# Designs tried in a protein design chat: VH-VL binders against q9h9l3. Part 318

Target 1, 176 residues: q9h9l3
Amino acid sequence: PRKMVAIDCEMVGTGPKGHVSSLARCSIVNYNGDVLYDEYILPPCHIVDYRTRWSGIRKQHMVNATPFKIARGQILKILTGKIVVGHAIHNDFKALQYFHPKSLTRDTSHIPPLNRKADCPENATMSLKHLTKKLLNRDIQVGKSGHSSVEDAQATMELYKLVEVEWEEHLARNPP
Below, E stands for the ipSAE of ESMFold2; O stands for the ipSAE of OpenDDE; V2 stands for 0.75 times the mean of E and O plus 0.25 times the DockQ between their complexes.

## First folded at step 16 (VH-VL)

Design Eb20 (framework fv_unasnemab; at its last look DockQ between E and O 0.76; V2 from the best seeds 0.80)
Fold by OpenDDE, look of step 16:
Structure Eb20 (fold): chain C 176 residues (1-176), chain A 122 residues (1-122), chain B 107 residues (1-107)
Amino acid sequence: as target 1 above (176 residues)
Amino acid sequence: EVQLVESGGGLVQPGRSLRLSCTASGFTFEYHYMDWVRQAPGKGLEWVAEIRNKFNSHTTHYADSVKGRFTISRDDSKSIVYLQMNSLRTEDTALYYCARDEFDSGYYFDYWGKGTTVTVSS
Amino acid sequence: DIQMTQSPSSVSASVGDRVTITCRASQGISSYLNWYQQKPGKAPKLLIYDASDLQSGVPSRFSGSGSGTDFTLTISSLQPEDFASYFCQQANSFPRTFGGGTKVEME
């Protein structure tokens, strides 16, 4: 269980209309919530939409941001061989242009026991904010400054820990 | 190749100060926790202090035996971790190791320097 | 503070022998237990981390087991280069603490 890390990424809009989600920040925490990685990342393409309201990313954050290729290498090094926990994590992997083995991936947006514990429909996709409030009695993603990927990653890890034993047993019986 | 090189050790009288340095290379220094561990002559290992990385606000922890006297700090731009030792005592005599603290899965010292000797004597 | 009691303090063994070293924590430390090897005049070297994970480059004859309060380091078949001192270390809480050490010497 200690070989688990939680990841959360923030993306900005690139492409002609800013519809391409490009990695602009990545945060990774260990099982205990200590931050392993937290860097602003410079996309290879021009940023059209910073999506600041949600991402918290501003132009000033890109001044000394780590180039995507370098950041990707750093992140992959951390993730390799680990169980990676995230919320709607397919978006993070897509932005990273990396796909972690399914058997080593845990998505808190698709864990029925977690939803059940939160008195939500088991097959529904609940937001990280909602689950965190219900199960941890904590408010995240508050204000207008955008999300904190560190905070979100820590919350994700804590949520998973609530159902870790049950879910790991389930996965052992039902490998993905 | 990961390398840690300690320096600054020497002979000092009780009550004096000494600053140790550890120069790191071969890895992204700013991402790692750094620790000092000491070993008195013919004795076991004693943890002294930890300083965390920039992502964790460079938080520090100390052994009770050195609290208020020793200060661990770091310069990420130079890849150096320091140990400022004030009000030195004879019991502080030891070989002082700098160690890299890996914390991705558990917390462990995966690389050590060769150490620098501190002798406190009248 | 968490006290780490390591036993034995010394052991005489021959090449090819199975050697077992025990480390007991005064309170539960989960799996936050590491093992180090130290040869005379040298810095400690990490062998096992998180109770049972083998550090890269360490021979497979070394293994760690245990959780909670009781831990063991095992050398399945002692080699000449394995004569050294060994230390356990807990990383569950501060202060970090080491066992008293075990010296493995030639019989």
Scores: ipSAE 0.907, ipTM 0.947, lowest interface PAE 0.5, mean pLDDT 96
Fold by ESMFold2, look of step 16:
Structure Eb20 (fold): chain C 176 residues (1-176), chain A 122 residues (1-122), chain B 107 residues (1-107)
Amino acid sequence: as target 1 above (176 residues)
Amino acid sequence: EVQLVESGGGLVQPGRSLRLSCTASGFTFEYHYMDWVRQAPGKGLEWVAEIRNKFNSHTTHYADSVKGRFTISRDDSKSIVYLQMNSLRTEDTALYYCARDEFDSGYYFDYWGKGTTVTVSS
Amino acid sequence: DIQMTQSPSSVSASVGDRVTITCRASQGISSYLNWYQQKPGKAPKLLIYDASDLQSGVPSRFSGSGSGTDFTLTISSLQPEDFASYFCQQANSFPRTFGGGTKVEME
C-alpha cells in the first residue's frame, strides 16, 4: 500500500508589511501520530512579524533554527512518493515552495464526507479546530501561546482516518 | 553507508550485568527509532526493546521477558544506543542485534548491525 | 501477545522454482507485517514491509501479499542467492513478534 503522512506548518510574516507567509516550523507525523519531523526553520528573508498569537513562533526559536534550504531538503525527502494529508494544505506547500502531486494530496478542509460527518455543508471550508472538536471530541489550539504544528498534524491525520476508506475509493473512481 | 556496530557482549554468570552499546553512523540518528533484537543459538528472532526519537520524548517499550531487568537508552550527541542488562539469566543467551526502526509507514527494521554475543552460563 | 505461525519450517527447492511461504497471526494485524531474509552467519535483511512494499534494492522476484491474519511471501523464480532463512514479523502491537522462520534450501 501507499505510505501516508500528515503535515502542518507555522508561518511568520516577511516581505512588505509582513504580509508574505514564510515557513518557520514544520511538523510531520505518521499514520499513528508518531512524529517523524518537528523543527523550527529560519526563513531566508527578514522576519517582520512573528505572528506569535497564531504561529507560536518567538524570536528565541529562530536562534538555533534550521536554515530554510536545509529544512526544505529534509522535509521533501520525507514527503516524496507519499500520500500527504493536511488542512488547507496548499498554504503549507506554498510556504515550502513545493508542488506535491494532486493525486497524492489529501486536504481535510475540502473532503465532503468529512464535512457531512460534522453536520456541515459538504462544500464548506471548515476549520481544523471545529472539525476536531466535533468529530474527535478534542480541543486543539487551546490557550494564548499559538498553535502547535505537532498537535495540528496529529489531529489532521485522525480526521482523515474517519473517512479514509470511503475517500480513497472515491478518488480511485474519480482521479484528480 | 548506514552502519550499526554493537559491542559489550561476553560470557557472564547468571545474576550478573552487562551493558551493550551500538554506535550508529551514516544517517540522522536523532530522527530514528532504535531497537534491540536477539537470536538464541539456532533459533529465531525475538524483539527486546525499542527507544523512540527525540521528537517522541525517547519513550521506551520492552518485551515482557526483559521488563524490569533491561533498560534501553540513547545518547543522541554520540549517536549511541545502549542496552543495560541486569539480573541476567541463561535464557538471555543470544546474539544481540541493534536495528534501525523506520516508521514512515508501519514500523520495520530496515538496517541491522552484525550483533554482539551474550552468553549466560554457570 | 500476537503469535506468528510460519509455514513451512523448511522447503527444498531448485533454482527457477516458485517458492511460497505463509505467515499467520493469532489476531488481526492489518497490513503491519514485514519479511526478512537471513543468510548463515549474517544479520537479517529487510525484504518487504507493510505486507507488500518492496524494500529498496530487493529484486522484483520477491513479493508479499495479505492483510488481517494471513500473509504470504513469494519468490517467483528462485536464484542461487535466495537459499536462506526467511522470517515474518508483525508490527501492529507490542511486543513485536516474529515467525519461527522458514529455511529455503537446495534440493
Scores: ipSAE 0.719, ipTM 0.891, lowest interface PAE 1.4, mean pLDDT 93
ESMFold2 (binder alone), look of step 16: mean pLDDT 93; pTM 0.948

Design Eb21 (framework fv_unasnemab; at its last look DockQ between E and O 0.83; V2 from the best seeds 0.00; counts 0 for: loop humanness VH .291 < .308, pae E 2.2 > 2)
Fold by OpenDDE, look of step 16:
Structure Eb21 (fold): chain C 176 residues (1-176), chain A 122 residues (1-122), chain B 107 residues (1-107)
Amino acid sequence: as target 1 above (176 residues)
Amino acid sequence: EVQLVESGGGLVQPGRSLRLSCTASGFTFEYHYMDWVRQAPGKGLEWVAQIRNKFNSHTTYYADSVKGRFTISRDDSKSIVYLQMNSLRTEDTALYYCARDEFDSGYYFDYWGKGTTVTVSS
Amino acid sequence: DIQMTQSPSSVSASVGDRVTITCRASQGISSYLNWYQQKPGKAPKLLIYDASDLQSGVPSRFSGSGSGTDFTLTISSLQPEDFASYFCQQANSFPRTFGGGTKVEME
């Protein structure tokens, strides 16, 4: 249980029309919410859309940003061998161009007991913001300055801890 | 290879000040918590202070025995952690270790320096 | 503060013996308990972290168990290089605190 981390990434738009989601920030926290990693990351391709209102990423953040290849190595080193918790985490892994073993992945957007606890349909995909408000009575992603990936990662970890015992038991009986 | 090298120890009189340094190499210093642990002659280990990384605002923690007298700080650009010791007392006499704090899977000191000796005597 | 009571303070043993060291916390510390080995004139060395996880490079004859308040370090078959002092340390809260230590010496 201590070998558990939560991850949240922010992406910017690259490609001809900015439709490619490229990693621009990654935050990782441990089981207790301590921040293991939080870096701005420079995509290998030109940024077309910073998506600032959502990502919180601005041009100034890219001035000293860690090159993607270097950041990826740093992040993978942290994630290796750990249970990785995230919300809609497939997007984060896609941006990282890395896929963690399914057996070691926990996606809070696909945990029926968590939705049940929040009085939501078990098979629905609820937002991190909604679940955090409902279950933790905390507001995240407030304002127009964009998301805080650290805050989001911490919230994700806290949410998972609410259902950790029963979900881990479920997974033990039903390995992915 | 991870290395921690302490320096700055010596003989001082009570009430004086001393600054210890620990130079780190072989890992990404700025990502880790750093701690000082001391050991009086023939005695056990005593935790002294911790400073966290830049992601956690370099938050510091101190043992009650040194609170208000010692200050832990760090220079990430130089990979150095410091321990400023003021108003030294005879009971501060010890070998002072610098330790790397790993906190991704629990909290533990996985690497230690060889230590630097501080002797407080009149 | 959390007090760590370590026992015994010393133990005489022979090569091949099973050695058990106990550490008790004054309050629950979950699994945030680490074990260190220290040889004379040397810095402590991490053996076990998070109560039962073996540090890389540490021989498998070392093992840790326990949770809450009671913890145990076991050396299944003592080797000549294992004669040393051992310390437990809680990392549940501040201040971090160590046990009083156990000296494993040759019989």
Scores: ipSAE 0.902, ipTM 0.947, lowest interface PAE 0.5, mean pLDDT 96
Fold by ESMFold2, look of step 16:
Structure Eb21 (fold): chain C 176 residues (1-176), chain A 122 residues (1-122), chain B 107 residues (1-107)
Amino acid sequence: as target 1 above (176 residues)
Amino acid sequence: EVQLVESGGGLVQPGRSLRLSCTASGFTFEYHYMDWVRQAPGKGLEWVAQIRNKFNSHTTYYADSVKGRFTISRDDSKSIVYLQMNSLRTEDTALYYCARDEFDSGYYFDYWGKGTTVTVSS
Amino acid sequence: DIQMTQSPSSVSASVGDRVTITCRASQGISSYLNWYQQKPGKAPKLLIYDASDLQSGVPSRFSGSGSGTDFTLTISSLQPEDFASYFCQQANSFPRTFGGGTKVEME
């Protein structure tokens, strides 16, 4: 058996016109939803757009935030050797400037059995909010005050557990 | 490398108080759960208390035998975990270990201190 | 509270012997079972976590198995440094509880 964690990140806008997405918060939870990591992260570049309505990040969060290089080291130490669950997880890895082995990556936005349980098209890309409401009877990302990466990581792990046995067996028979 | 050093043990009379300290180094202390485990002379191990990390609100848990008398706390800025022991009884006599609690897969004590001895006698 | 019943309480063995220690939980604890070794005058040392996972630096002659209520620690070929006490501990529920221990002695 393989150790399993779930991750979710929030990004802010850097670069020209704030269009580059840079990591500003990362949350990691264990199988039971206990929080292994939850830090605000200071991007190496000037923040142009906090994107607060979606990210929940405000200027005051950056005052004592962990510098990106240090935070990346802390996060990668937690992820190494583990099955990592996320939703649209390629965006999180991109923000971390990191590649995780495909065989150890689980993306709840692209699991056909999970879509089937939600009565959604098998290969559709489903939002975390939709899957969580439909399958867990829980509202997340409420209003425009921003997302909680802890809440989102916990929801992602709970969703994966609904299909874990079936999907792990599928991957064992069909290595990525 | 990981190091846990307990202190504050000694000889006390029943009904009195002691405060144990455990100084941690070699890891990111504020990210870990920390526990106290005790061992009476010639006896087995008894879990005493846990305090969770800063991300889990420093939530505390206690064994029934100490609940209401002992308080676990931590100072993340100094990397110290404490055990405040009030209303001590002779059955609290033991070697008290500080342990690092990992929770990335399962829940287990991967590093232990050498312990500090508490003797409660009249 | 979940009671952990560990057996035997002691065993006499020789170097090279296979030693098996059992631990039974009063309720199901899934795989949340750890094993520790303790030598006289020293702190416990983690051997096995999550029922079967070997801690870094622990020799492969140690193995753990079981799920639910019945768990086993096996030392495949006893070495001189393995004479010690062994404790199981459940981490499924609070309070965390230990077995009574097994002392492995030279015969």
Scores: ipSAE 0.575, ipTM 0.862, lowest interface PAE 2.2, mean pLDDT 93
ESMFold2 (binder alone), look of step 16: mean pLDDT 93; pTM 0.950

Design Eb22 (framework fv_unasnemab; at its last look DockQ between E and O 0.79; V2 from the best seeds 0.00; counts 0 for: pae E 2.1 > 2)
Fold by ESMFold2, look of step 16:
Structure Eb22 (fold): chain C 176 residues (1-176), chain A 122 residues (1-122), chain B 107 residues (1-107)
Amino acid sequence: as target 1 above (176 residues)
Amino acid sequence: EVQLVESGGGLVQPGRSLRLSCTASGFTFEYHYMDWVRQAPGKGLEWVAEIRNKFNSHTTYYAESVKGRFTISRDDSKSIVYLQMNSLRTEDTALYYCARDEFDSGYYFDYWGKGTTVTVSS
Amino acid sequence: DIQMTQSPSSVSASVGDRVTITCRASQGISSYLNWYQQKPGKAPKLLIYDASDLQSGVPSRFSGSGSGTDFTLTISSLQPEDFASYFCQQANSFPYTFGGGTKVEME
């Protein structure tokens, strides 16, 4: 069978006015929620806005952070050949400067059966926090000290498991 | 090239202690789970202990036959995993292997060392 | 603890023969079953993980199948280097446990 991991990233602001999202943390978990990777990452560009309230990234995290090019190599080695689960995952891949095959990508922000289980409109983009509370009875991303990408990746995997059999069958019948 | 090199085995009397070491190279040691597996002379394989990676709090697990007597630990800065073996018994006589436990899709021992021999005899 | 019953304990075979080894778990282990080869005086070598996935560098004459409680390792055409002992191992739950082994020897 095809092997599956979940990913979540935290980004900081770079570029003009800090509007570009650059990778500053990445967490990857296996099917059981064991952590395969969790590192702070130094963007190749000057950080304009740490976005700490959401990212949890502070200046001290960057002192010993893994340079982006090295971290990207480590991360892609883990992702290659696997089904990768994420929430709004295109943002994570954009920050990685990477394309993962669509047939091996699962995005919990765009799975109609998952929205249906949460009594949400099937075509709506729902937040990870909302889905996790409704379907797993857990509070994540509490407060303004920033998100935990480990916690978020683990929640994303558990959400996918709720619809995995149905959605994998759907995708097999409807290849991208 | 991944290498695992065990050391610290020897002949020891029952009730005594030994500490085994396994030196790792050729991979990012702190990212991996590490296990000890033993094989008594002419017999099958028995899992002994596991220590998880830095991202999973170095959590440890033990076979019932060694629980309370053996302690697995690791030093990520030196890329070494240890097995402290106290209150040794003749039943602990075996070749002790260090193994890397890969967990990307299930759990499996993808690299093994050559082993170090522990003989517990009066 | 999950008991792993492996059979046969030994098999005599010739080069070119098809060899089948069976492993049964005392309770369901999904697909969390690994197969190892061990030659005399050597460490075990991973052949197959997750019931059916070939480890890198393992020849395609080795195949694994099964799920739940019943698993099979097949060598489609035995080669001289395949005379060895083979062990299954469940990774579903602690403690990880191994089958008793199967010795494949020359007839």
Scores: ipSAE 0.598, ipTM 0.867, lowest interface PAE 2.1, mean pLDDT 93
Fold by OpenDDE, look of step 16:
Structure Eb22 (fold): chain C 176 residues (1-176), chain A 122 residues (1-122), chain B 107 residues (1-107)
Amino acid sequence: as target 1 above (176 residues)
Amino acid sequence: EVQLVESGGGLVQPGRSLRLSCTASGFTFEYHYMDWVRQAPGKGLEWVAEIRNKFNSHTTYYAESVKGRFTISRDDSKSIVYLQMNSLRTEDTALYYCARDEFDSGYYFDYWGKGTTVTVSS
Amino acid sequence: DIQMTQSPSSVSASVGDRVTITCRASQGISSYLNWYQQKPGKAPKLLIYDASDLQSGVPSRFSGSGSGTDFTLTISSLQPEDFASYFCQQANSFPYTFGGGTKVEME
């Protein structure tokens, strides 16, 4: 079905020693890769570690960032009723303090047919970067500027589309 | 409540210019694609132009019949989409609708304005 | 460009009748087909999107079916307020194009 979106979030460190992962950016794309949402988000707590190397988040991005509560409402509105595709998506949902129904969730880090297609062990957890390179022949997360959540969300959607038919059939026979 | 209100229509001579405006309210304007669709008197609907949201670089698309003459733009701070129409022709005579494009589950125009009439005549 | 051929151009029907309108695309458009209703002097109103999804607030007597090139809008039991023009529209590729329309008139 085309009633699905892909999501990717970037998190910064808050709390003691910055060990709490707080949502700082969220990108959502539709089935065709068009960007439905892409906002910087201001955590409710003081940012201790921007994790810029990975997140791409800088202090300047937080100047006009959308407050977390507002952003969360916006994001949930988009996700409601949709099949949500993500990679290691439990981290995104955790940061959002929201959990999408399991039956409507697709995690590309836990799709054995996808790993098989990439000549990886079916039960292994492969990175989005690796799968994207192997299956889409595309390099993502390149450079030192941090990840692009839009790029990652688009890659995630494209990866899922490769196994959509067989995986949806599998899920229909084996509901979560 | 979603509302779209077009303005700027009128009677003009061929070769002249006209600028249409569509003021949106009742939704997060900056997140949506916006389109213009026109309908000549007693005729069907014709898509004119689309402008995408800020997340998609406000990319624009045009019908061949208006390429090079019409420009679609938007001001997200004011929730307004514009249609600058230059070098107008008699065949541009139509009721011009502003439409909101929903694209999270397909691409469709779920809300329309009442339209503004453009008449090009000598 | 993708041409949308809509038929019939007009249909006379009575209240309670089943009305069927067809739309054919010149090439495959997947399910990116929308149906609109337009009453005289009014703006179009979305009825069906993605070939078969009913827009919120639209009566269940309206339904859409089809994929690829052939699509159908069905009104299971025509009501007085349903006398209007109907248009299909493909959103598969630019330029977006509409069918020629079907006028549903009272018999």
Scores: ipSAE 0.835, ipTM 0.926, lowest interface PAE 0.5, mean pLDDT 95
ESMFold2 (binder alone), look of step 16: mean pLDDT 93; pTM 0.945

Design Eb23 (framework fv_unasnemab; at its last look DockQ between E and O 0.88; V2 from the best seeds 0.83)
Fold by OpenDDE, look of step 16:
Structure Eb23 (fold): chain C 176 residues (1-176), chain A 122 residues (1-122), chain B 107 residues (1-107)
Amino acid sequence: as target 1 above (176 residues)
Amino acid sequence: EVQLVESGGGLVQPGRSLRLSCTASGFTFEYHYMDWVRQAPGKGLEWVAEIRNKFNSHTTYYADSVKGRFTISRDDSKSIVYLQMNSLRTEDTALYYCARDEFDSGYYFDYWGKGTTVTVSS
Amino acid sequence: DIQMTQSPSSVSASVGDRVTITCRASQSISSYLNWYQQKPGKAPKLLIYDASDLQSGVPSRFSGSGSGTDFTLTISSLQPEDFASYFCQQANSYPRTFGGGTKVEME
């Protein structure tokens, strides 16, 4: 079904010593990779660590960032009723302080057929970068500018599409 | 409530220019694709142009019949989409609709304006 | 360009009748097919999107089916307010294209 979207979030560090992961950017793409949403998000708490080398988030991105509560509402509106595809998506949902129904969630970091296709152990947790390189022959998350959440979301969707048919059949027989 | 209100239509001679506007309200305009669709008197619907949202670089698409003559643009700060029509021809005579394009699940025009009439006649 | 052939161009029917409209694409458009209703002097209204998904607020007597190249709009029991023109539209590729339309008239 095309009633699915892919999501990828970038987080910054807040709280004591910056150990709390707070949402700072969220990207959502549709089945075809068109971008539905891509906004910088302002955490409710002071940012201690931008984690720029990974997140790509800089202080300047927070100047006009969408407040978390507003962004959360916007994002949830997009996700509601959809199959949501992500990689290690529990982190994204945690940062969003939102949990999508399990039956409507697809995590590409936990799809054995996908790992098998990539000649990886079925029960291993592989990185999005690795799977994308192996299965799509594409390099993502390159350079020192940090991740592109749009690129990552698009890659996630494309990866899932490789195993969509068999995985959906599997889930139909084995509902979560 | 979602609303789309077209304006700028009128009577013009062939070769002249006209600019249509569509003012949107009731939704987050900047997140949506916007399209123009026209309907000649007593005829069917014809897609004219599309402009994508800011996340997709405001990419534009045109029907062959208007390519090189029409330009679709948008001002997200004002929630307005425009259609600049140059070198108008008699066959451009139509009611021009502004439509919101929803693309989260398929691609479809879920809201339409009432339209603005463009008449090209010598 | 993808040509959309819609049939019939017109149909006469009575209240309570089952009405079927067909749309054929010149090439596969997957499920990217939408149906619109247009009443005289009014803007088109979305009925069905993605071949079979019913737009919110549209009566359940409307249904869409099909995939690939052949699609169908069905009105299970025609109501007085359903006399109008109907258009299919493909959203698989650019340019976006519409069918020629079907006018549902009172018998």
Scores: ipSAE 0.910, ipTM 0.949, lowest interface PAE 0.5, mean pLDDT 96
Fold by ESMFold2, look of step 19:
Structure Eb23 (fold): chain C 176 residues (1-176), chain A 122 residues (1-122), chain B 107 residues (1-107)
Amino acid sequence: as target 1 above (176 residues)
Amino acid sequence: EVQLVESGGGLVQPGRSLRLSCTASGFTFEYHYMDWVRQAPGKGLEWVAEIRNKFNSHTTYYADSVKGRFTISRDDSKSIVYLQMNSLRTEDTALYYCARDEFDSGYYFDYWGKGTTVTVSS
Amino acid sequence: DIQMTQSPSSVSASVGDRVTITCRASQSISSYLNWYQQKPGKAPKLLIYDASDLQSGVPSRFSGSGSGTDFTLTISSLQPEDFASYFCQQANSYPRTFGGGTKVEME
């Protein structure tokens, strides 16, 4: 019941015209926000667009980055058997080339009770920045130097905790 | 296989110093918290100090009984955690264990070394 | 500092007995409570973490329960290898603190 982690990833552009999102950083935190994992990751394909304004990834981060295959193995060891919390988490799993069991997945971008607390439509997909400002009174993703996946993972866990009791009971009554 | 091996214990007079080492193997050392726990003869367990992993700035914490006298540190490149013990007192006499502190769900010591003995006697 | 009070200090028991050990925290520690077993001349061994989760390889006769301030370790049917000392430990706050221990010995 308390085996829960939060994950956030930063992606860069690969493939034609840099339109493919490839994993370049991954951060994982425990229930209290302590950092279990935070590594820069070298995609197996050529990076076309670092997307630095949003990703925070620069060429120097890739020099000693962990190769994708090794990093993926490290990350999946941490995720196995745990409830994994994320925001728009399907993007993170896609970048990892991985799909976690739905019964162990929590996505803060579309939890109806969380949207209700933010005075938003229950069926809306809300940004992490917006929810964090409104419900936690914190600014994240500040400036033009890119997002911090550690900060974002920590915020995601704190948001989930606001609805954890209600939502876990709902899922127990309505298994995915 | 996870292995923790302590060394550096011995017999010393009050007011002297010792440095304990714990050499770790079989896991990604820099991702884990590491702790020292001691057990005085005929007594129970007493937590001494903790040092967090590289992702949490190697932050350190100490029991009040050792604060200001003991310093925990680590060398991630060598997979070693240290305990520098200064101004030793007779009440520091104990078997000192190195422990791996896992924090994926709660916080708990899942692997322990065999310990190294420190005796402080005049 | 959070004081951990274990009861009883010792238990005389026979193989097959149900043994209950209690641990009380001086303030709420949520579920951040661990149980360790220690045999003479050996390092402690983790049995239960986060109040009720069994560590890998620990027999199912061991169970933990409780939250807040009151916690229990239960051995449902004592085996010869279970004669040992048992310690609770809170991990809610620094400093980490242990209970005084409970010695389970053969009657």
Scores: ipSAE 0.718, ipTM 0.897, lowest interface PAE 1.5, mean pLDDT 93
ESMFold2, look of step 16: ipSAE 0.704; ipTM 0.893
ESMFold2 (binder alone), look of step 16: mean pLDDT 93; pTM 0.954
ESMFold2 (binder alone), look of step 19: mean pLDDT 94; pTM 0.955
OpenDDE, look of step 19: ipSAE 0.903; ipTM 0.947

